VHH binders against Polyisoprenyl-teichoic acid--peptidoglycan teichoic acid transferase TagU (tagU). Designs and how they scored, part 2

Target 1, 284 residues: Polyisoprenyl-teichoic acid--peptidoglycan teichoic acid transferase TagU (tagU), of Oceanobacillus iheyensis (q8enf3)
Amino acid sequence: LIYNQVGAVVDTMHSPLSRDSDPDRQKEINQLYKEKDAVNILLLGVDERDGDLGRSDTMILLSINPNTDKMIMLSIPRDTYVNIPGRGMDKINHAYPFGIVDGVGGPDLSVQTVEETFNLSIHSYIRVNMEGFQQGIDAVGGVTVNNAQAFSTGGYNFDQGQITLDGKQALEFIRMRKQDSRGDLGRNDRQRQVIQAAMNEAASFSSITKAGEILDILGNNVQTDLDMDKLQTLLTNYAGARNNITTMEIEGHGETINGIWYYIVSDEEINRVNSEITGHMQEQ

## First folded at step 4 (VHH)

Design S11 (from s07 with D107E; framework vhh_surovatamig_d1)
Fold by ESMFold2-Fast, scan of step 4:
Structure S11 (fold): chain B 284 residues (1-284), chain A 122 residues (1-122)
Amino acid sequence: as target 1 above (284 residues)
Amino acid sequence: EVQLVESGGGLVQPGGSLRLSCAASGFTFSSYWMSWVRQAPGKGLEWVATINQDGSEKDYVDSVKGRFTISRDNAKKSLYLQMNSLRAEDTAVYYCARVEGSWYLDEYMDVRGQGTLVTVSS
């Protein structure tokens, strides 16, 4: 009964990329999970509202190696100046709404744009909106993090040291940057802490019933091309990587082109990112 | 063409008030978070305030909380900043800025106007 309910919820959230109609590509991706090889998952945080197609405000590449139990979290700046297939040079987060408008799919064009920009293979994606993030945190009973610097934002006070956050507090915690002396470094640290704490809470569940409750709550607020078999494999064989997360940043500078501000990343920096991710994936 | 045009700056005594306006054109104003940022002489850009699409969510830098109020009128495609209890340290060029996305309430802006000068002096 529980298995049937969990399967129905996963089927509701399951949205395969158009490339999954290619039997050879799907076979390659399935083989990676079956062999317990390193995988790259693109996490897309979108802000979608009535009358707005949404943009991928948060783009994080999760590179998971179950053979070393290590994970790299690469934060991709939403305003990175890149070539979007079929659209030309634009901000990377515009790939999501362009994919919808052009009929190829928001996750589809986002995944393709990241692959071509960094010359990396992306094997799966997870798309979550702000409501899904909050519901997910609440569903695991909140998250406990070690806050490096006290700050206040969104009507909340976040003390230094160990603090427990509900979904609304966790969202404000990861959104704050303006009051952090570390800037983007501080925000990346907070994103890592929340994701790691959420994975730790989820991994503490010994019951399929608890997992089913979480999936039921997430519903349409999460969209992914991960099927039930891949999700089970991630929970069983890849979960150990949550204990060894390294955050990675992309170096660049701001530049205004035709009245629009972009984050400019050099070819050398793109090559560095590619080399570090590829090296991580090949470790045994 | 995407444009933001600020107005309302000027000379004011400490403790005084000013209301800044920003007229937007060339994009769907109601679909974007908007912000005010400022640049004091010899310093970098400092974020001041942000407002979401319908005005239900607002955020401010600590130094202006309780003194400044950000608001918008989507029908008029206009953004406002009501500045009260002005201090010498509020002296700056104030820019209206279009914010892309809404997950992060930071200093991010993809389009900004030409600015309007606010001078607080005796």
Scores: ipSAE 0.020, ipTM 0.412, lowest interface PAE 6.4, mean pLDDT 81

Design S12 (from s07 with V99L; framework vhh_surovatamig_d1)
Fold by ESMFold2-Fast, scan of step 4:
Structure S12 (fold): chain B 284 residues (1-284), chain A 122 residues (1-122)
Amino acid sequence: as target 1 above (284 residues)
Amino acid sequence: EVQLVESGGGLVQPGGSLRLSCAASGFTFSSYWMSWVRQAPGKGLEWVATINQDGSEKDYVDSVKGRFTISRDNAKKSLYLQMNSLRAEDTAVYYCARLEGSWYLDDYMDVRGQGTLVTVSS
């Protein structure tokens, strides 16, 4: 019953990409997971407002190598000036709503745009909205982080040292609007800590029953092309990489083109990102 | 199209007060979080204060807490910073900024005004 419930919930939130209709591509991706090869997963955080199609405000590439037990977490700036297939030059986060409007799928066009921009293969995606983030944190029982400097925001007090955060507190923790580097953790470091802590809590579940409860809670707030077998493989064979996370940033500069602000990334920087990720994936 | 226009800067003595204003145009002001940021001579950009869409949430850098008050008037499309008990260390160019952020990615300023100079000197 538990197995049937877990399978039904995964099927409910399971949203395959259009490319999964290509049997050769699907076979290639399935083989990577079966052989425990390095994989690239695109994490999409969408900002869905009432009446809005949403946009992928958060785009993080997770490059996981189970052979080295290492993970690279690459934050892709939402305003990066890129060619979006079928639409031309625009902000990378516009790929999500354009994919919906054009009938190709938000995750589909987002994945394709990232692949073409960085000349990298993306094997899977996970899309979460703000509700899904909070529910996910709550479902794993909260997250424990090491806060470098005490601060207060959103009616919460965050003490220095080890603190445990529920979903609402975790949201406030990563959204703190301090741009001061004087003894405070940078927001990228706070985001990394929350992701790592969430992975640690998820990996601590030794029971398929508890995994089923989490999936049931997340429901429509999470969409992914990962099936039950791939999710199980990630939790059992790839989870060790959560202890060895390297964060990467993309260097660029801001420019206004026709009144619209964009983040401009050079071809050299694109090539650096590609080289770092491919080198990471090929390590033994 | 989108514009932020600041006013109210000037020369004041230590212990004095100034009120900065920022007039917004070309966008739905009430839908955005807004900030004041500053840059002291020879130093980097420092966040000062942030206010949410309706003014129910406000945050300040510790050095100005209890001395500065951020506020907004959505009907007038205006942002304000009331600065009391000014110190020499508050000398900086002050910028009005519109924040574009996501629930998971770092907030950033996608529009900033031209700045207004505040000099605190005897």
Scores: ipSAE 0.013, ipTM 0.251, lowest interface PAE 8.2, mean pLDDT 80

Design S14 (from s07 with Q53Y; framework vhh_surovatamig_d1)
Fold by ESMFold2-Fast, scan of step 4:
Structure S14 (fold): chain B 284 residues (1-284), chain A 122 residues (1-122)
Amino acid sequence: as target 1 above (284 residues)
Amino acid sequence: EVQLVESGGGLVQPGGSLRLSCAASGFTFSSYWMSWVRQAPGKGLEWVATINYDGSEKDYVDSVKGRFTISRDNAKKSLYLQMNSLRAEDTAVYYCARVEGSWYLDDYMDVRGQGTLVTVSS
């Protein structure tokens, strides 16, 4: 009954990409997970509110190799100047709302744009809104991080050293608005710590019953093309990679075009990103 | 054409007040978080304050808390900074900045105005 309940919840969360209506594509992706091959998962953090389509404020590519137990976490700057299929040159995070407006799907256009920009295959996606982020952290019992520098934001005080965060505290921890002495490096470190700590807590659950409770809480606040079998495979066969996360950054420069600031990435840098991810996936 | 135009700067004595305004055009103002950023002579950009879509969430750099108030009027497509108890160290060019709706990276500026100069001296 718990199994059936988990399956029903996953079905409500489950939103396959339009390309996944192709049985051959579904078979290919299913075989990758079955064979425990390296996979690329696009994590989309969106700010969707009543009356607003939102944008993918967070775009992180998780490249997971279960043969090496290594994961690359690639942060894609939301203002990256890219060609969006059907829309032309724009910011990469605009792919999400454009996909909704154009009727192709927010995750669909986001995945396609990332694939075409970096010449990489994206096998799955996970989309989470602010509510889902907070509920996810709360559902795993909170996260413990090592804070490099004390600060206060959102009505909370974050001490230096080991601290435990609930969902609301974790959201403010990663969203800190004041200048950090470490700048972008500090913000990326906080984001990485929270994601890694959440993975560590999730991986500590040893039963389908506990996983079912978490999925029931998340409900419609998480959207993914991962089915229950793939989610279970990730927890049992890919989870070891959480202990060996390498954060990868994309180098670029700022440029203003027609009054709008963009993050400009060279073809050389795009090729470097492609080579690093491809090499990682092919390691034995 | 996306534009942010600041106004309200000037010369004031220590302890004085100024209200800065920013007029936005060429985009859906109510869909963006907004910030004020400043640059003192010979120094880098310093974040001052941020406001969310509807003004229910505001944050400030510690040095201006209790002295500055950020606000917005979405119907008028305008952002404001009320500056009280001004100090010599508040002397800077103040910029209005657009931050795309980010629950993650809300200090990342994608559009900035030309700035308005605030000078605090006797």
Scores: ipSAE 0.014, ipTM 0.387, lowest interface PAE 6.6, mean pLDDT 81

Design S15 (from s07 with Q53E; framework vhh_surovatamig_d1)
Fold by ESMFold2-Fast, scan of step 4:
Structure S15 (fold): chain B 284 residues (1-284), chain A 122 residues (1-122)
Amino acid sequence: as target 1 above (284 residues)
Amino acid sequence: EVQLVESGGGLVQPGGSLRLSCAASGFTFSSYWMSWVRQAPGKGLEWVATINEDGSEKDYVDSVKGRFTISRDNAKKSLYLQMNSLRAEDTAVYYCARVEGSWYLDDYMDVRGQGTLVTVSS
């Protein structure tokens, strides 16, 4: 009963990529999870507004190695100037709405663009909207983070030290602005802390019933190409990596081209990112 | 065509005031968060202020809090920055910027104009 309910909810959230129609590619990815090999998962946070298709305004690559119990969390700046297949040079976050317009899928074009930009294989994706983020945090009972410096934003006060955040508070915690217009190391740290804390809470749900309750709440606010078997494998065999997260940033500079601001990343930096992720995945 | 056009910059003495304006066209202005960013001579871009879709939420860089006020008029598709008690350190080219996304307010902008120069000097 519960099994059938969980399967139906996963099917509702389950949005396979166009490449999953290629049985050889899907078999390759399935074998990676089956053999507990390192995997790369792309997290897409989309801004779905009235009248807009949405942009992937949050793009995070999770590179998980269950053999070392280590994970790299790579924040990809949404304004990164890249070649989008079929569209040419544009901001990387525009791949999502372009994929929808072109009929290939938002996650599909986003995954392909990231793969081609960094010359990395992306094995799965998770797309969540703002509502899904908040519901996800609430569903796991909130998240506890260690706040480095007290601040107030969005009508909330965040004390220094250990604080527990509900979904609305977690959203404002990661949205706090800093003075440096070229980047915010504090914001990236807060984003990492919330994601890590959410994974810690999710990993406490060893029973199928609690996992099913969370999936049911998330429903249509989360889309993923992970099936139930891969989700179970992640919770059982990959979850240890949540305790050893290293954050990675992409170095670049801002540049305005024809009135549009872009984040420009050198070929050398692209190669560095590729080498760091590839080396991480090959560790024993 | 998406366009942002800034105006209102000029030479002003320390302690003076200026009001910057930004005219938007080619998109649904009322659906976007908007920001002002600036670039001082020989320095990088600095975020100054951000306003949400309906003007109910506003944020500022600490150095301008209490001195600058961001506002918008969705009917006129215009963004404003009222700058009071101007200091020599406020000398910069000011850019109007369209912000994409609701997850976090990025220092990076989808679209910006050509800017308007503000010089605070005797």
Scores: ipSAE 0.013, ipTM 0.383, lowest interface PAE 7.6, mean pLDDT 81

Design S16 (from s07 with N52K; framework vhh_surovatamig_d1)
Fold by ESMFold2-Fast, scan of step 4:
Structure S16 (fold): chain B 284 residues (1-284), chain A 122 residues (1-122)
Amino acid sequence: as target 1 above (284 residues)
Amino acid sequence: EVQLVESGGGLVQPGGSLRLSCAASGFTFSSYWMSWVRQAPGKGLEWVATIKQDGSEKDYVDSVKGRFTISRDNAKKSLYLQMNSLRAEDTAVYYCARVEGSWYLDDYMDVRGQGTLVTVSS
């Protein structure tokens, strides 16, 4: 986040994966950040439903290359039909609650499932719930986006052009789907705009003196395996990539299997995704 | 076993009304957004209406807005679609669908029933 020693506060958010007890894996990941190599971070947006533990409604892979100052944002459809380790074929977003129920951890099983599905290494994760998203936007002072077309949703009116959004407004802005003739492309564009605007605001001078307050506010609403050294490295060496974001989609089709709808992705498409991300990471 | 069972379809004249019902079992019905979707002969699946877990938010495709009303009864684990002023273009198989999603709205339906046929003609 910011250069200061807030170890006690960061520890409330810091939730290492079970694999991080492996010294060789931890050394490998630490070395990547130290040498400023490309890294893959899995962003998990989780909702808690009454009677349910929650699911990863949003799964975005952030592939960041500090040598090219480029970032790929890969949106992973939550209904993607995949093999979940220990559970078999199911929707990818079910990895999160299954990890909790099985005692291995929601982020742990989610990361493992994504790694095995795309044959990619994931070096870190960030899990955020709805409250954490809203509090994060509010903590950086709001976000300013350029809205392509005026619309109304969630009790708010969003004008065309440059608009500034607080946390509640930003949530409704990214949730708007039915009124956009572009459909999923429009939603992905709005999500990218908000994430990029939040990164830009976090990088501003005004957010530096609030670092400890921001971390305290977020608390349990954000969970990550990023420690202070990695966060510092991201701010110092990787932040330039926020200005060069490419959004990647996964091609597939819907299919109902035993009464349950899934998003089916071919092996060829999985291989394409792997090649695009791997090529991006190796670029100099 | 997660199941959705639709009923209430049939033959109706233009301008008529029908009420579709959907009985849910095998999951915590009150924890999910629910949707009605339809498929006309020879066409793709079209979203019709969606309702929030507690019934406080409802959305409709433009072509049915003002004519159709979605509702739910969480105690009975049931979803309903009241269809008024029916038109020939409303002829379709109607499906009850469970919507996965929370803070980021998505039209993806993770459980769908077998459907109920609605035919609007004279």
Scores: ipSAE 0.013, ipTM 0.377, lowest interface PAE 7.8, mean pLDDT 80

Design S17 (from s07 with N52S K58T; framework vhh_surovatamig_d1)
Fold by ESMFold2-Fast, scan of step 4:
Structure S17 (fold): chain B 284 residues (1-284), chain A 122 residues (1-122)
Amino acid sequence: as target 1 above (284 residues)
Amino acid sequence: EVQLVESGGGLVQPGGSLRLSCAASGFTFSSYWMSWVRQAPGKGLEWVATISQDGSETDYVDSVKGRFTISRDNAKKSLYLQMNSLRAEDTAVYYCARVEGSWYLDDYMDVRGQGTLVTVSS
């Protein structure tokens, strides 16, 4: 009974992409991790409502270079107007439910759409729902951040200065935007602080016992194509990059087409993003 | 064909009241959080209020708290905004909007209608 429950948890967490059936692509990705080369990991925060397939509300590209100990965190606006393979022009966050409906997989179509939009290789993904985010923060013992300005949201009060957040508090901390004078910039900064703080907590342990504890907690609410070997490599060889995180944003403008609002990004801006990420990955 | 159609706007004097309505079609209305957003002349879009799928949770921008009430009728696929104690600064085109996602409730606009003009003037 216990073994069946543990097996189900592990199976739920580890969900390889359909492209992993391509031996050449899998060899390429495995080689990058083995040689400790720069990697791009797509973080997908999904909104899974009752009777709804969900959408990728949060889409963050983590570009990690273990040779420079530097990481770029690129926030991709969910409303970005892009070509979704097999579906045509639509919002980038619609790739997730379309992938499920079309039988190719939510993470699969999301990864492919990001790759084609920015002309970048995405080597791994992590998909998390709100419960998984909260459990992940709790699993590392909470996170400590330096809050720039006191605010209240979601029934919580966040003091200015150094504060420690559990999973529920961390979720509300990153969700606040409407009362933030910095708007999206403030939200992106809070996301960076929480991710960095979580990595700092994770870096304090690399034991198999703690890794197993995290997998047990997250298995039902997190999906990833990272296996245990890649996770161990990230913890031992890539963790230094947590100390040097640069947040990158995509410039664009809002436009309403047939009643639907889109975030429009120019080809020049797409090329800038590509060049910044590619240059970062190639740096020694 | 997803559509949101607003109505109920008009000219009103300061201190007056208006009730805005929004008729939804082409999607499962009861499965979505809904919002009202507005755009004053020469300004950007401003979020005004949001309501959960079953109406149990509501939220408002500080400037309208205590004056505006958002509500919905899922059987009629309709969203409402009751606006009381109207001020000159409430003058704007008001849009009904479908909320996409739950991680960031203030990114309210997935689908919006053509809007209804509210003018508060003496």
Scores: ipSAE 0.052, ipTM 0.477, lowest interface PAE 5.9, mean pLDDT 81

Design S18 (from s07 with S31D; framework vhh_surovatamig_d1)
Fold by ESMFold2-Fast, scan of step 4:
Structure S18 (fold): chain B 284 residues (1-284), chain A 122 residues (1-122)
Amino acid sequence: as target 1 above (284 residues)
Amino acid sequence: EVQLVESGGGLVQPGGSLRLSCAASGFTFSDYWMSWVRQAPGKGLEWVATINQDGSEKDYVDSVKGRFTISRDNAKKSLYLQMNSLRAEDTAVYYCARVEGSWYLDDYMDVRGQGTLVTVSS
């Protein structure tokens, strides 16, 4: 009974990309998971509460290699100046709402834009909104992180050392950069820690009674092209990589074009990112 | 067409005060978080302050806390930055920016104005 409920919830969350109507592409992706090869998953954090069709203000590429038990977490700046297919030059996070407006899908256009920008293959995506992030963390009883420096933000006090965060605290923890001498580096470290802690909690789901109830809470707040088989494979064969996460950042500079600020990334830097991800994936 | 027009910059002595203004048009100003960001000569863009839709929530970069005050007037569709106890290191072009209320990054800039130069020198 619970199995049927969990299957129905996964089917509700399961939203294949329009490109996956191509049998050859789907077969290629399925073979990667079956052979336990390296995979690239695009994580999209969408803020739908602002009423602008939701922009992907968080864009993180997870490159997972089960042969080395290593993962690269690449944060993509949302203001990156890129060519969006069918729309022209714009900020990369605009691909999501443009995909919705154009009828091709938010995740679809976002995945295509990232693939074309970095010349990388993306095999799966996970989209989560702010409610899904907070509800997911609350549903598992919180996430435990190792905080490098004590700080206070959003009415919360975060002690140094091991602390457990609820959904609201986790949100403030990953957004804080104002009181950190490391600035963006400190924020990226906190984001890595929360993602790693969330993966640790997710890896325990198969042992949790009422796992179906937790997935029901996540329902419409999480959208993915991962089916039940791929999710199980990630938990059993790829989960070890969560213990060896390397964070990557994209170097660039700010530039104003016709009154709008963009983050400009050179072709050299795009090639560096491509080479590091590709090298990571091919490592044995 | 979304537009942000800054004004109020100028030359001021260390310890002096200056008030920057930003006039917004082409969008529902009261629906957006707004920010001030600055760029010092030869440096990258630095976030300075952010204010929510109704002005009840405000954030500042540590170096300006207690010296700068961000405020807004939704009826006038205007954003302000009151700068007190100015220092030479506050010299920069100051930009008004629209924020989309991102749950990921508080200093997100969707649209930016042309900027207004603030020079703190004798």
Scores: ipSAE 0.012, ipTM 0.295, lowest interface PAE 8.2, mean pLDDT 79

Design T01 (from t09 with R98K; framework vhh_etentamig_d1)
Fold by ESMFold2-Fast, scan of step 4:
Structure T01 (fold): chain B 284 residues (1-284), chain A 122 residues (1-122)
Amino acid sequence: as target 1 above (284 residues)
Amino acid sequence: EVQLLESGGGLVQPGGSLRLSCAASGFTFSSYDMSWVRQAPGKGPEWVSGISGSGGSTYYADSVKGRFTISRDNSKNTLYLQMNSLRAEDTAVYYCAKEFSSGWYEDYFDYRGQGTLVTVSS
């Protein structure tokens, strides 16, 4: 990756996508939220290291339908072999740093790459680093989860049953995998529980204060194209979907191409993902 | 350049045994946790077993506990999976995986080999 580009990176929490500034597209997205229609939000977890622009190590598509009070959480593997606009075939998590280097924006190129890969519309994004995740959990007063199996990691002990986690504990809780004999299924369940619990706390908090105060607390550790009105709508009208979360995985296989390992997803599987999300969004 | 080369797969009858090997190169093998991951036709990937860099700690999925044994030889940069009491449901492509510890994931795998096919059938 070429990291030395002229210019400074100026990211704020309220960073709208720079995709063509199409007023018709923005009007469409604004109307979806105002009318409480189904929306697709791309969640990007960035691992920013010293001297590195970072890559989107975590990519989760949240498809939320307030008409059915259902949500799909789709985990997108970071090594998925995809065409990145302007760069060609590469790992999907490279879209983020490539977008920064090419001056189009990390979230912009990531959103475009996901949209073109799955032929889906993405209406909003949320980019969070590890500090922002921790601060977000702390800002809602912590999260309470039902831990299936006791384990210890990162200097913390996680008992079986109902436990309350602060931001640092929540990060370690979702990172752990090897002590869970369920493997990836167990970690995905922990990620779902933390997201669900955070939404439960945020929904309660939104009854006390405006959505903008939550954004102000998180600062520059969270970047999103959601304005205060959309965030409040999500917390008051879409949060019911937190009680009905279905986790989806993308099936594929590993393949080494020119010495580099990739996760290969078939056209059939891409079509399945597209059909399930589109069907979910169209439900009454 | 990281390379992982699996071998040892094949056709075996139910109740039989197979030993899988993974030859690793291009990184300091003893410094990384390693895993075996499998994928059966029409199903998603399933993590099977993991081993710490030193070999001091081993972990197993419930589906294989008591039947499979993971081990490593750091002097030969080789990972092994001894599979005993094989069942039809163990039929899958088995992948050797180098563990990547990111800020978000303890056991994310940044490299996998091309895999080796294990078929359990009469």
Scores: ipSAE 0.119, ipTM 0.509, lowest interface PAE 4.4, mean pLDDT 82

Design T02 (from t09 with E99D; framework vhh_etentamig_d1)
Fold by ESMFold2-Fast, scan of step 4:
Structure T02 (fold): chain B 284 residues (1-284), chain A 122 residues (1-122)
Amino acid sequence: as target 1 above (284 residues)
Amino acid sequence: EVQLLESGGGLVQPGGSLRLSCAASGFTFSSYDMSWVRQAPGKGPEWVSGISGSGGSTYYADSVKGRFTISRDNSKNTLYLQMNSLRAEDTAVYYCARDFSSGWYEDYFDYRGQGTLVTVSS
């Protein structure tokens, strides 16, 4: 039982996957965190608007190894052509709304789809909507990034070099694509910088009271299957890995099937992703 | 059902011109920004040009700026790409795409057509 403010707020955000009703699976996951083993966390950024189920437009796999103090950040293209359990072949970002409609849960079907696609175990998830992202950035006092090139978007000017972003600016910073000659690679780099900077600010929290205030602000805008003990373990034993992030992309090509655009990934590439993540997790 | 149908591709010599068309149906065309995206053999997709729903704003990749012109006719639900001064490196399948701006991502495409092949060679 959790009695303090931080524990109460974590309980509000805490949304276990349906698979976590399986005592054996829950014990396996708890043992990994207890033993400080490598873990895989799926980040889901959902575009939720009033009356809309949304899609997981941002899908990032964080593979964290506290024994090597390294993290892999894998960006999963939202248009990836995959088999969604119970639905068949579709875009991977459709797993989230399909899970809701089918009564299995948005995070549940998303996690299962990623696991089956890459043959990887996912131990935890964090789902955040745009409001939660902005509120989180504001609550930590903003994030500082090193901008590769100056640009303007969303009514904001982003100078080259070291800049500090509030929540609204951070969202526009990671949304921008049209003004970057690097295209999607440049956007992925900005996304990594903001996530890394946010982790740096989060790791600087020294007070349970300040942490509780931030969690109170986020409320229902963040959902996770991480409980208080796992969050504490991540901050204490895994946080150092934020300083050693390797980004990974998935290679593929675009293809239109019956008028719908998909990102097609070969079995070879899926196996490469699996091998890279598995090797990282097993490194001592 | 959203449908996008490209036409106008073909074989053209360097320095030549082609006009691509995209017929749209199944949605309110004027309410969506539209784009042209191309994919050259052995390469990933490259965004080429975009136009606002009203036609009031246009955007171009540096590789085509000054040579290509995007336009639309909302009364005919049709998107166009006028391609001038074509180069061998413009050889690609060209796709008509409906822009979807999510809160997380600018310039995301939720629908594309089957594409039209443009080959620039002597």
Scores: ipSAE 0.107, ipTM 0.490, lowest interface PAE 4.7, mean pLDDT 84

